# VH-VL binders against q0aze0, part 67

Target 1, 268 residues: q0aze0
Amino acid sequence: MKIILVNNRFKENTEKKAQEIAGQLSALNVEVIIDNGLDEPYAGTVDFIMVLGGDGTMLRAARRYGQRAIPVLGVNMGTVGFLSNIEINELAEYLPLILREEYSLEARMMLEVAVFQQQSLLTRVFCLNELLLRSNSPRMLSFALEISGQKLEPYRGDGLIVSTTTGSTAYSLSAGGPIADPQLDAFIVTPVASHIINKRPLVVSPEREISLHLLEEREAIIGIDGQIKMDFGAENRVLIKRAPHPLLMVNLKAKPFFTSIDRSLQRQ

## First folded at step 23 (VH-VL)

Design SA11
Fold by OpenDDE, look of step 23:
Structure SA11 (fold): chain C 268 residues (1-268), chain A 123 residues (1-123), chain B 107 residues (1-107)
Amino acid sequence: as target 1 above (268 residues)
Amino acid sequence: QVQLVESGGGVVQPGRSLRLSCTASGFTFSSFNVHWVRQAPGKGLEWVAAITYEGSNKYYAESVKGRFTISRDNSKNILFLQMDSLRLEDTAVYYCAKDRIYYSHAFYGMDVWGQGTLVTFSS
Amino acid sequence: DIQMTQSPSSVSASVGDRVTITCRASQGIKSWLNWYQQKPGKAPKLLIYAASFRQSGVPSRFSGSGSGSDFTLTISSLQPEDFATYYCQQDNNRPLTFGGGTKVEHK
């Protein structure tokens, strides 16, 4: 068995813990790769990914490895979030199950985000939470939203979020988006400070494609999962569709999503 | 320089067929929806047909539906308009034009036009 | 089909004048209206797209407004090179349709 331990190089406690866990796993004849984000994603075949930290670390892990259909376990290290399954102090208890592959998997839809500039592909990214388009100035953006070739009324506002249901409890929520069942596959399109006060979020079928482009010569920013940032202008387009592969999240410990929403949101 | 150049116009008899061509240069032709728009002498503009960048969807004005066929060869950067069963009312300058936005199945305005090719009928 | 009613059909104006052209759609087209300028013997030129956005290179004296069914093209101060025929065009629905045109001519 080969396991990737994903941690945050900027969090010393996660690095130390990763090393400790690596030692423990090695003693059990498990091959271990530590990914602290400094280097490129490990390109070799692995059987399991263990994410040590919070939601941010999970998002990074998802972007780096989510397309590879590898089980991903979130191990919380004292942070608040929605994407961890067990606590670090529970790892010893569940480690035998992990090694025996006695766990269930929950498929989480990811976004495939393609950013273009004058017909050329700039980047293609798979992400777990959301794509954000926002103004890079105090001025509102004017941009076109297209869904499966259908043109909506031009949007005017600070920006727009296209989120997965997993991402519904992330930035989309702060922008007034609905809380969605993470077992549901859907796009959530949430306006960010629209000039229309009561502009409602859209819930869109994962079978559809979403496109965004600016209608004016303004500077904007594309954000992905709050971690990737890139400039976005009038010559750019972003195309969003369902990623071809979901993130396979390991479920060792049952977490009642809906009964924990209030508590989790209050803590954030 | 972005450019469209129409050809194939001329004098034709009613009931006959004519094939117009539009050659694109200076941009990635295969990335844009393209249109045919015509203008009868001394009259206004009339949209005739459009084809999506992939060529998978074609749209026609009712006045030409069943008689005209729009097509494209992205490998050669050429747009075509096959005009069958031509009528006197088809007399016009025919323009080809590209849509503003690339990789879309919707239309967002025609930002580049050719100079047009004239189709007339013999008396 | 969506009918585009453009008015007036012609307008006589002088250099420096404010010129206003209106376009009405038979049904709502959101903001998906374009304005074109055409000079005699020339191909149309895109001026305004999405009702209110100027195409690159278009002078600021040209402005578009409106949404839904009623739209307006305004030339704040007419210049000699602005004498031409102007067309509105909707691309919210297929088939795409043009207005009848407005000829701006010398007074």
Scores: ipSAE 0.892, ipTM 0.945, lowest interface PAE 0.6, mean pLDDT 95
Fold by OpenDDE, fold request of step 26:
Structure SA11 (fold): chain C 268 residues (1-268), chain A 123 residues (1-123), chain B 107 residues (1-107)
Amino acid sequence: as target 1 above (268 residues)
Amino acid sequence: QVQLVESGGGVVQPGRSLRLSCTASGFTFSSFNVHWVRQAPGKGLEWVAAITYEGSNKYYAESVKGRFTISRDNSKNILFLQMDSLRLEDTAVYYCAKDRIYYSHAFYGMDVWGQGTLVTFSS
Amino acid sequence: DIQMTQSPSSVSASVGDRVTITCRASQGIKSWLNWYQQKPGKAPKLLIYAASFRQSGVPSRFSGSGSGSDFTLTISSLQPEDFATYYCQQDNNRPLTFGGGTKVEHK
């Protein structure tokens, strides 16, 4: 068995714990790769990914490895979030199940985000939470939203979020989007400070494709999962569709989503 | 320089066929939807047909449906309009034009036009 | 089909004049209305897209406004090179349709 431990190099406690766990796994004849984000993603085949930390670390792990159909376990290390399944102090208890591959998987839809410039592909990213288009100035954006070839009324406002249902409890929620069942596959399109008061978010079928482009030259940015940032101008387009592969999240412990919403949101 | 150049126009007899061509240069032709628009002498503009960038969808005005066929060869950067069963009312300058936005199945205005090619009829 | 009614059909104006052209759609087309300029013997030129956005290179004296069914093209101060025929065009629905055109000519 080969396992990747994903941690955050900027959080010393996760680094230390990763080394400790790596030692334990090695003693059990498990090959371990530690990914703290410093280097490129490990290119070899692996059987399991263990994410040590919070939601941010999980998002990074998803972007780096989500397309490879590898089981991913979130191990919370004292943070509040939605993407961890067990606590770090529970790992010893569940480790035998992990090694025997006795766990269930929950498929979470990911976004395939393609950013273009002058018909050239700049980047293609698979992400778990959301794509954000946002003004980089005090001025509002004017942009076109297209869904499966259908043109909506041009948007005017600070920006727009295209989120998965997993991402519904992230930035989309702060912008007034609905809380969605993470077991549901759908896009959530949430306006950010639209000139139209109370502009409603859209829930869109995962079978559709979404595209955005600016209608005028303005300073804007694209954000992905709150971790990737790039400039976005009139020559750029972003195309969003359902990723061909979902993230396979490991379920070792029951974690009722809807009963934990209030607790989790109050702490964030 | 982005450019479209029409060719194939001329004098034709009613009921005959004619094929127009539009050659694109200076941009990635295969990334854009393209249109045919015609203008009868002394008259206004009339949209004729459109084809999506990958050629998968074709759209026609009712006045030419069943008679005209729009097609494209992305490998050669050429747009075609096959005109069959031509009528006197088809007399016009025919323009090809590209859509503003790339990789879209919607239309967002025509930002580049050719010089046009004239189709007339012998009496 | 969506019918585009353009008015007036012609307008006589002088250099420096403010010129206003209107276009009405038979049904709502959101903001998906384009304006073109055409000079005699030349191909049309895109001026305004999505009702109110100027195409690159278009002078600031040209402006578009409106949404839904009623749209306006305004030339704030007519220049000698602006004498031409102007067309509105909707691309909200297929088939795409043009207005009848407005000829801006010298007084």
Scores: ipSAE 0.902, ipTM 0.952, lowest interface PAE 0.5, mean pLDDT 95
Fold by ESMFold2, fold request of step 26:
Structure SA11 (fold): chain C 268 residues (1-268), chain A 123 residues (1-123), chain B 107 residues (1-107)
Amino acid sequence: as target 1 above (268 residues)
Amino acid sequence: QVQLVESGGGVVQPGRSLRLSCTASGFTFSSFNVHWVRQAPGKGLEWVAAITYEGSNKYYAESVKGRFTISRDNSKNILFLQMDSLRLEDTAVYYCAKDRIYYSHAFYGMDVWGQGTLVTFSS
Amino acid sequence: DIQMTQSPSSVSASVGDRVTITCRASQGIKSWLNWYQQKPGKAPKLLIYAASFRQSGVPSRFSGSGSGSDFTLTISSLQPEDFATYYCQQDNNRPLTFGGGTKVEHK
């Protein structure tokens, strides 16, 4: 059995715990690859991914491995979030179940984001939470939103968020979007500081293709999961689709989403 | 140099068929939606048809629906208009035009036009 | 189909005049309206897209405004090269439709 152990290289406690867990697994004849973010993603075959840390570490793991159909377990290291399933102090209790593959999987929709400049692909990224388009100057943006070939009224304001249902509790929420059940597949499209009063968040079928471009030259940026940023101008377009594969999140411990959302939101 | 050049216009009899071609150069033809627009002598502009960049969606004005077929060959950078069951009302200069936004399934304005090809009828 | 109605059908004007052309859609088209210029014997040229944005290379004396169903093209100070026919065209709905044109000509 081969496991990738993902930690955050900037958090000393996760690195020490990763080494401790790797030793325990090695003693059980499990091969362990540690991914602390310094090296390229491990390219070989892997049976399981264990993420030690908070939601940010899970977002990086999802970008690196989410399209490979590998079970991913979030292990909370103290900070309450939305993407962990068990606590670090419970790992020893659940480890036998992990090794015997006695767990269920929850599929979480991901975005496929393609950014172009003058017809050339600049990047293609798969992400778990959202794409943000926003102004990078004091001036408003004017931009076009196209959903499966249908044009909405041009947007004018600071920007727009296109998120998954998992991402509904992240930046989308701060911009006024709804909280969505992460078991639903949908896009949530949320304006950022729109000066057009009747622009409301939209919930859109995951089968749609969404695209954005500026109607005039302005300094803008694209943000992806709050972790990737790139410049965006009048020669750029972005295309957004549902990613080919969902993130497969391991469920070892029941986590009732609706009874716990207030607690999770208060601690973010 | 971005350029569109129409050809295949001429004099035909009503009820017959004609095929127009539009050759594109100086831009990535396969990335852009393209249109046919016509103008009868002394009259205004009339949109005729459009086809998306990958060729998957085709749209027609009601006046030509069922009689005209738009198509494209992205390997040769050519747009076509097959005109069947021609009527005297189809007398016009036919322009091809490029839409301004790449990789789109919508239309955002026609920023490059050909010089047109004339279709007329004999008795 | 969305009918586009332009007025006036023609304008007699002198160099330096302010010229205003109106376009009305039979249904709401948001801001998805374009303006084209056409000189005799030549292909149309895109001036304005999305109601109010100038195409590259179009002089600032051309401006567009409006949304919904009522739109205006303004030429703030007519130049000799501006004598032409002007067309509005909506691309909110399929089929795409043009207005009937407005000819701007020498007095």
Scores: ipSAE 0.832, ipTM 0.926, lowest interface PAE 0.9, mean pLDDT 92

Design SA11
Fold by ESMFold2, look of step 25:
Structure SA11 (fold): chain C 268 residues (1-268), chain A 123 residues (1-123), chain B 107 residues (1-107)
Amino acid sequence: as target 1 above (268 residues)
Amino acid sequence: QVQLVESGGGVVQPGRSLRLSCTASGFTFSSFNVHWVRQAPGKGLEWVAAITYEGSNKYYAESVKGRFTISRDNSKNILFLQMDSLRLEDTAVYYCAKDRIYYSHAFYGMDVWGQGTLVTFSS
Amino acid sequence: DIQMTQSPSSVSASVGDRVTITCRASQGIKSWLNWYQQKPGKAPKLLIYAASFRQSGVPSRFSGSGSGSDFTLTISSLQPEDFATYYCQQDNNRPLTFGGGTKVEHK
């Protein structure tokens, strides 16, 4: 059995705990690959991914491994977020179930994001929460939103968020988007400080293709999951669609989304 | 330099067929939607047809639907217009034009035009 | 199909004049309207896209405005090279449609 153990090297407690857990798993004849974010993603076959940390560490794991259809368990080492399932002090209790593969999986839609400069692909990434387009200057953006070949009224404002349902409780929420059931597959399109007062968030079928481009030259940024940033100008386009595979999140402990929603949001 | 060059215009008899070609150079032809637009002598512009960059969607003005067929060969950078069952009202200069936005299934304006090819009729 | 109505059909103007051309769509087209300039014997040239955005290389004296169904093209100070025919064209709906044109002539 081979497991990837994902941690954040800049959180010293998580690095030490990752080594401790790796030792415990090795004693059970489990091969462990540690991913602290510095090396290239492990390329070999893996049976399970364990993420030690908060939602940010889970987002990195999802971007690196989410398209491999491998079970991913979030283990919280602090405040419970939206993407962790168990606490670190509960790991020993659940470890036998993990090793016997006695758990359920919850599928979470991911975005496939392709960013172009002119006709050349700059990058293709998969993300769990959202793509953000925003102004990188005091000036507003004017930009086009195309959904499956249909053009909406041009947008004018600070930017736009294209989110998954999982991402509905992240930046999209702060920008006025709806909270969505993470078991739904959908895009949520949320304007950021729109100067067009009648622009409302949209909930869009996951079968649609979404694209964005600027209508005039401005300094802008594309942000992905709040962790990747790149410049965006009038020569760029971004194409967004549902990723081929969802993130497969391990469910060991009941975490009722709706009954805990206010408590979770207060901590975010 | 970005360039479009039409060819294949000429004098035809009513009811016959004619095939127009538009050769593209100086840009990545396969990334852009392309159009045919015509203009009868002394008259205004009339949009005729368009085809998406990958060739998957084709659109026509009602006046030519069922008679004209747009197509493209991305390996040769050529846009075509097959015109069947030609009528006297099809007399025009035919332009090909490039849409301004790449990898799109919508249209955002025609930023590069050819110089046109004339289609007229004999007796 | 969306009918595009331009007015006036022609304008007599002098160099230095402010020229305004209007275009009305038969139904709402949001801001998805383009303006083209055409001189005799030449292909059209894109001036304005998405109602108000100037194409690269177009002089700043050309401006567009409007949304919904009513649009204007304004030439703030007419120059000798601006005597031409101007067309509006919508790309909100398929089929794409042009206005009938407005000829700007030297007075």
Scores: ipSAE 0.822, ipTM 0.923, lowest interface PAE 0.9, mean pLDDT 91
Fold by OpenDDE, fold request of step 26:
Structure SA11 (fold): chain C 268 residues (1-268), chain A 123 residues (1-123), chain B 107 residues (1-107)
Amino acid sequence: as target 1 above (268 residues)
Amino acid sequence: QVQLVESGGGVVQPGRSLRLSCTASGFTFSSFNVHWVRQAPGKGLEWVAAITYEGSNKYYAESVKGRFTISRDNSKNILFLQMDSLRLEDTAVYYCAKDRIYYSHAFYGMDVWGQGTLVTFSS
Amino acid sequence: DIQMTQSPSSVSASVGDRVTITCRASQGIKSWLNWYQQKPGKAPKLLIYAASFRQSGVPSRFSGSGSGSDFTLTISSLQPEDFATYYCQQDNNRPLTFGGGTKVEHK
């Protein structure tokens, strides 16, 4: 068995724990690769990914490895979030199950985000939570939202979020989006400070495609999962669709989503 | 230099066929929806047909549906309009135009036009 | 089909004048209205897209407004090169449809 431990190099506690766990796994004849984000994603074949940290680390792991159909376990290290399944102090208890591959998997929809410049592809990213378009100045944006070739009324506001259902409890929630069942595949399109008071978010079928472009030259940015940032102008266009692959999240411990929402949100 | 150049216009007899061409240059032709728009002498503009950038969807005005066929060859940067069963009321300058936004199945205005090619009829 | 009613059909004006052209759609088209300028013997030129946004290179004296069914093109101070025919066009629905045109002529 070969396992990737994903941690955050900027958090010393996760680095130390990763090394400790690596030692333990090695003693059990498990090959271990540690990914702290410094290097490129490991290109070799692996059987399991263990994410040590919080939601941010999971998002990075999803972007780096989600397309490879590898089971991904979130191990929380004292943070508040929605993407971890077990706590670090529970790892010893569940390790035998992991090694025996006795766990269930939950498929989580990911976004495929393509950003273009004058018909040229600038970047293509798979992400678990959301794509954000927002103004990079105090001025509002004017932009076009297109869903499966259907043109909506031009948007005016600070920006727009296109989120997965997994991402519904992330930035979309802060912007007034609905809380969605992570077991449901859908896009959530949430306006950010629209000029229209109480403009409602849209819940969109995962079979549809979403496109955004500015209607005038303004300073804007594209954000992906709060970790990738790039400039976005009038000559750019972003196309969003369901990724061809879901993230396979490991479910070792029952963690009822809806019963934990209040607790998680209150701590946020 | 972004441009479209129409050709194939001329004098034709009613009931006959004519094929118009529009050659694109200076931009990625295959990324844009393109249109045919015509203008009868001394009259206004009339949308005739459109084809999506991939060529998968074609749209026609009711006045030409069943008689005209829009097509494109992205490898050669050429747009075509096959006009069959031509009528006197088809007399017009025919313009090809590109849509403003790339990689879209919707339309957002026509920002580049050709010079047009004239189609007239002989008695 | 969406009918586009443009008015007036012609307007006589002088250099420096404020010129207003209106376009009414038979049904709501949101903001998906374009304005074109056409000079004699020339192809149309896109001026305004999405009702109110100027195409690149279009002078600031041209402005568009409106949403839903009623739209307006305004030339704040007419210049000699602005004498032409103007057309509105909707692309909210297929088939695409043009207005009848407005000829701006010398007074």
Scores: ipSAE 0.901, ipTM 0.953, lowest interface PAE 0.5, mean pLDDT 95
Fold by OpenDDE, look of step 25:
Structure SA11 (fold): chain C 268 residues (1-268), chain A 123 residues (1-123), chain B 107 residues (1-107)
Amino acid sequence: as target 1 above (268 residues)
Amino acid sequence: QVQLVESGGGVVQPGRSLRLSCTASGFTFSSFNVHWVRQAPGKGLEWVAAITYEGSNKYYAESVKGRFTISRDNSKNILFLQMDSLRLEDTAVYYCAKDRIYYSHAFYGMDVWGQGTLVTFSS
Amino acid sequence: DIQMTQSPSSVSASVGDRVTITCRASQGIKSWLNWYQQKPGKAPKLLIYAASFRQSGVPSRFSGSGSGSDFTLTISSLQPEDFATYYCQQDNNRPLTFGGGTKVEHK
C-alpha cells in the first residue's frame, strides 16, 4: 500500500504529525509520500490520500489529486470545518480499517474551471468548493452569465460565485447562498452584492455549462477555493462544468451533515 | 489584421443555385460563431443565417429556411452559404460577420464584417 | 419573431447637435441589443453591444441606454463623420432581427 500524507507546511503541528504518522506507517510496511505543498503533486500511483489539517488543506489536496480517483480522508487537527471525517486522536483506532480498505466512499462533485484569454486556454483547474469572480476596484462589475447557451440579464455587482454543493457552506453561504446537501450534484450560482435587491441564487443542473465574461473594461479577479487568484479582464472568459471525476471522500465515521451544521457554523 | 472576405456573388437566374464563400484571416476562425447578413439595394439589414463555432448548430431566417444552407470549414477558415431555389427577393449584398464572443453558443453582436458580395438576377 | 421598430426613420441634423435614436422591441429582450453604424457603400460597424457598452475604438460621444423593450442611441455632439445610417439589432432570440434603420443626414 502507498499513501500520500497531505499537510500544510505553514503549520508546524501538521508537519510534525505528518512525520510521526509516516514513521508509523513505514513500520507497517506502507510506502508514504508527504506532500506539504512545497513541491509539485506526486505523479506516481498511490492507493490512499490522508489530509492532515482543516478544510483549506483538503481543498488543496482535492485540486492536486482529485482527478485521480483516489480515496481521500480528511483528518481534522483541531480546526472547525465540513471536510474532515475523523479527528487526529482517532486515527490510531481507524488505521487498521484504512489498511484493510474497509471503508465507504462518498462522491463529491468538483468543478472543472477553464480560463481563457483571446481564445487561448490559460489554465484548467478542478476544484471542490467554488469559483469567485469579483471586482478588484470599488466599482461594480458588469458581466454576462450564460448557462447552456442561454443568456441571462447582465449582472451588475461586486461579483459572482459558482459553487458546488460541497462549497455551499463556504463563501457562497457568506454571500447569501443556500446550504445544499453534499450528496446532491448541482451548481449554486450566488451573486455577490448585486445592485438588484433580492437577487436570488440559482441552483443549476450539473449537466449544464456555465460561462462568465465581463461586458466592460474593468479590473477583476477570479478566485478558486479562496486559494488561487488570477487577474480577469474583458478579454477573458471562464467556462465551468462538472468535473469528469468526483472527489472520493472516505467515510470511516458517520458524520451527519445536517445535525452538525449549527455547530460548524457557530464556530466559524 | 482581422478580416473577412466574401466571394461567389454574381448574376443568376431565378430558380438557380449559387454558393457564397467567406474567407477569414487574422483571428482564430474556429472559435467564433459566424453569420450571413444581407442588404437589398436601398434597404435595411436582414439577418440570414448563423452557424456556431463548432458547426454543430445552424440557424436560419424564415425567409431562407429550406433553401439556404450555411456551413463552414474550420481547417480552411472558410464560411459557406449554399443558396438554392433563388428568388428575385434574394437580391442583395451578402455580408459575412463574426460574433464578438468566442466559444459561445449564444450571440453577442457582430464586431467584424466583410465588404460583401452582390447577388443579382437576370431577366 | 421579435420585431424591431426604429424611430425616426431619418433625422436632419447639424454638426454639434445632440441626436437621439429610439429602438423598440415587440417583446422583452433584456439588454441584448446592439447598435451598428453603416456608411454608404460600406459594411456595418458595431458601435454598442448589450444596450450600453461601447465597442472598442468607439468615441465617447456615442452612448446606449435602455433595457427590456425600449432602447436609445445618443450622439451627444454630432461630428462630420457621424452622418450615416444606424441600425439596432437584437440577439436575445432567434431569429436575430434588425431595426429598419435611421438615416442621420445633413440639415
Scores: ipSAE 0.894, ipTM 0.946, lowest interface PAE 0.6, mean pLDDT 95

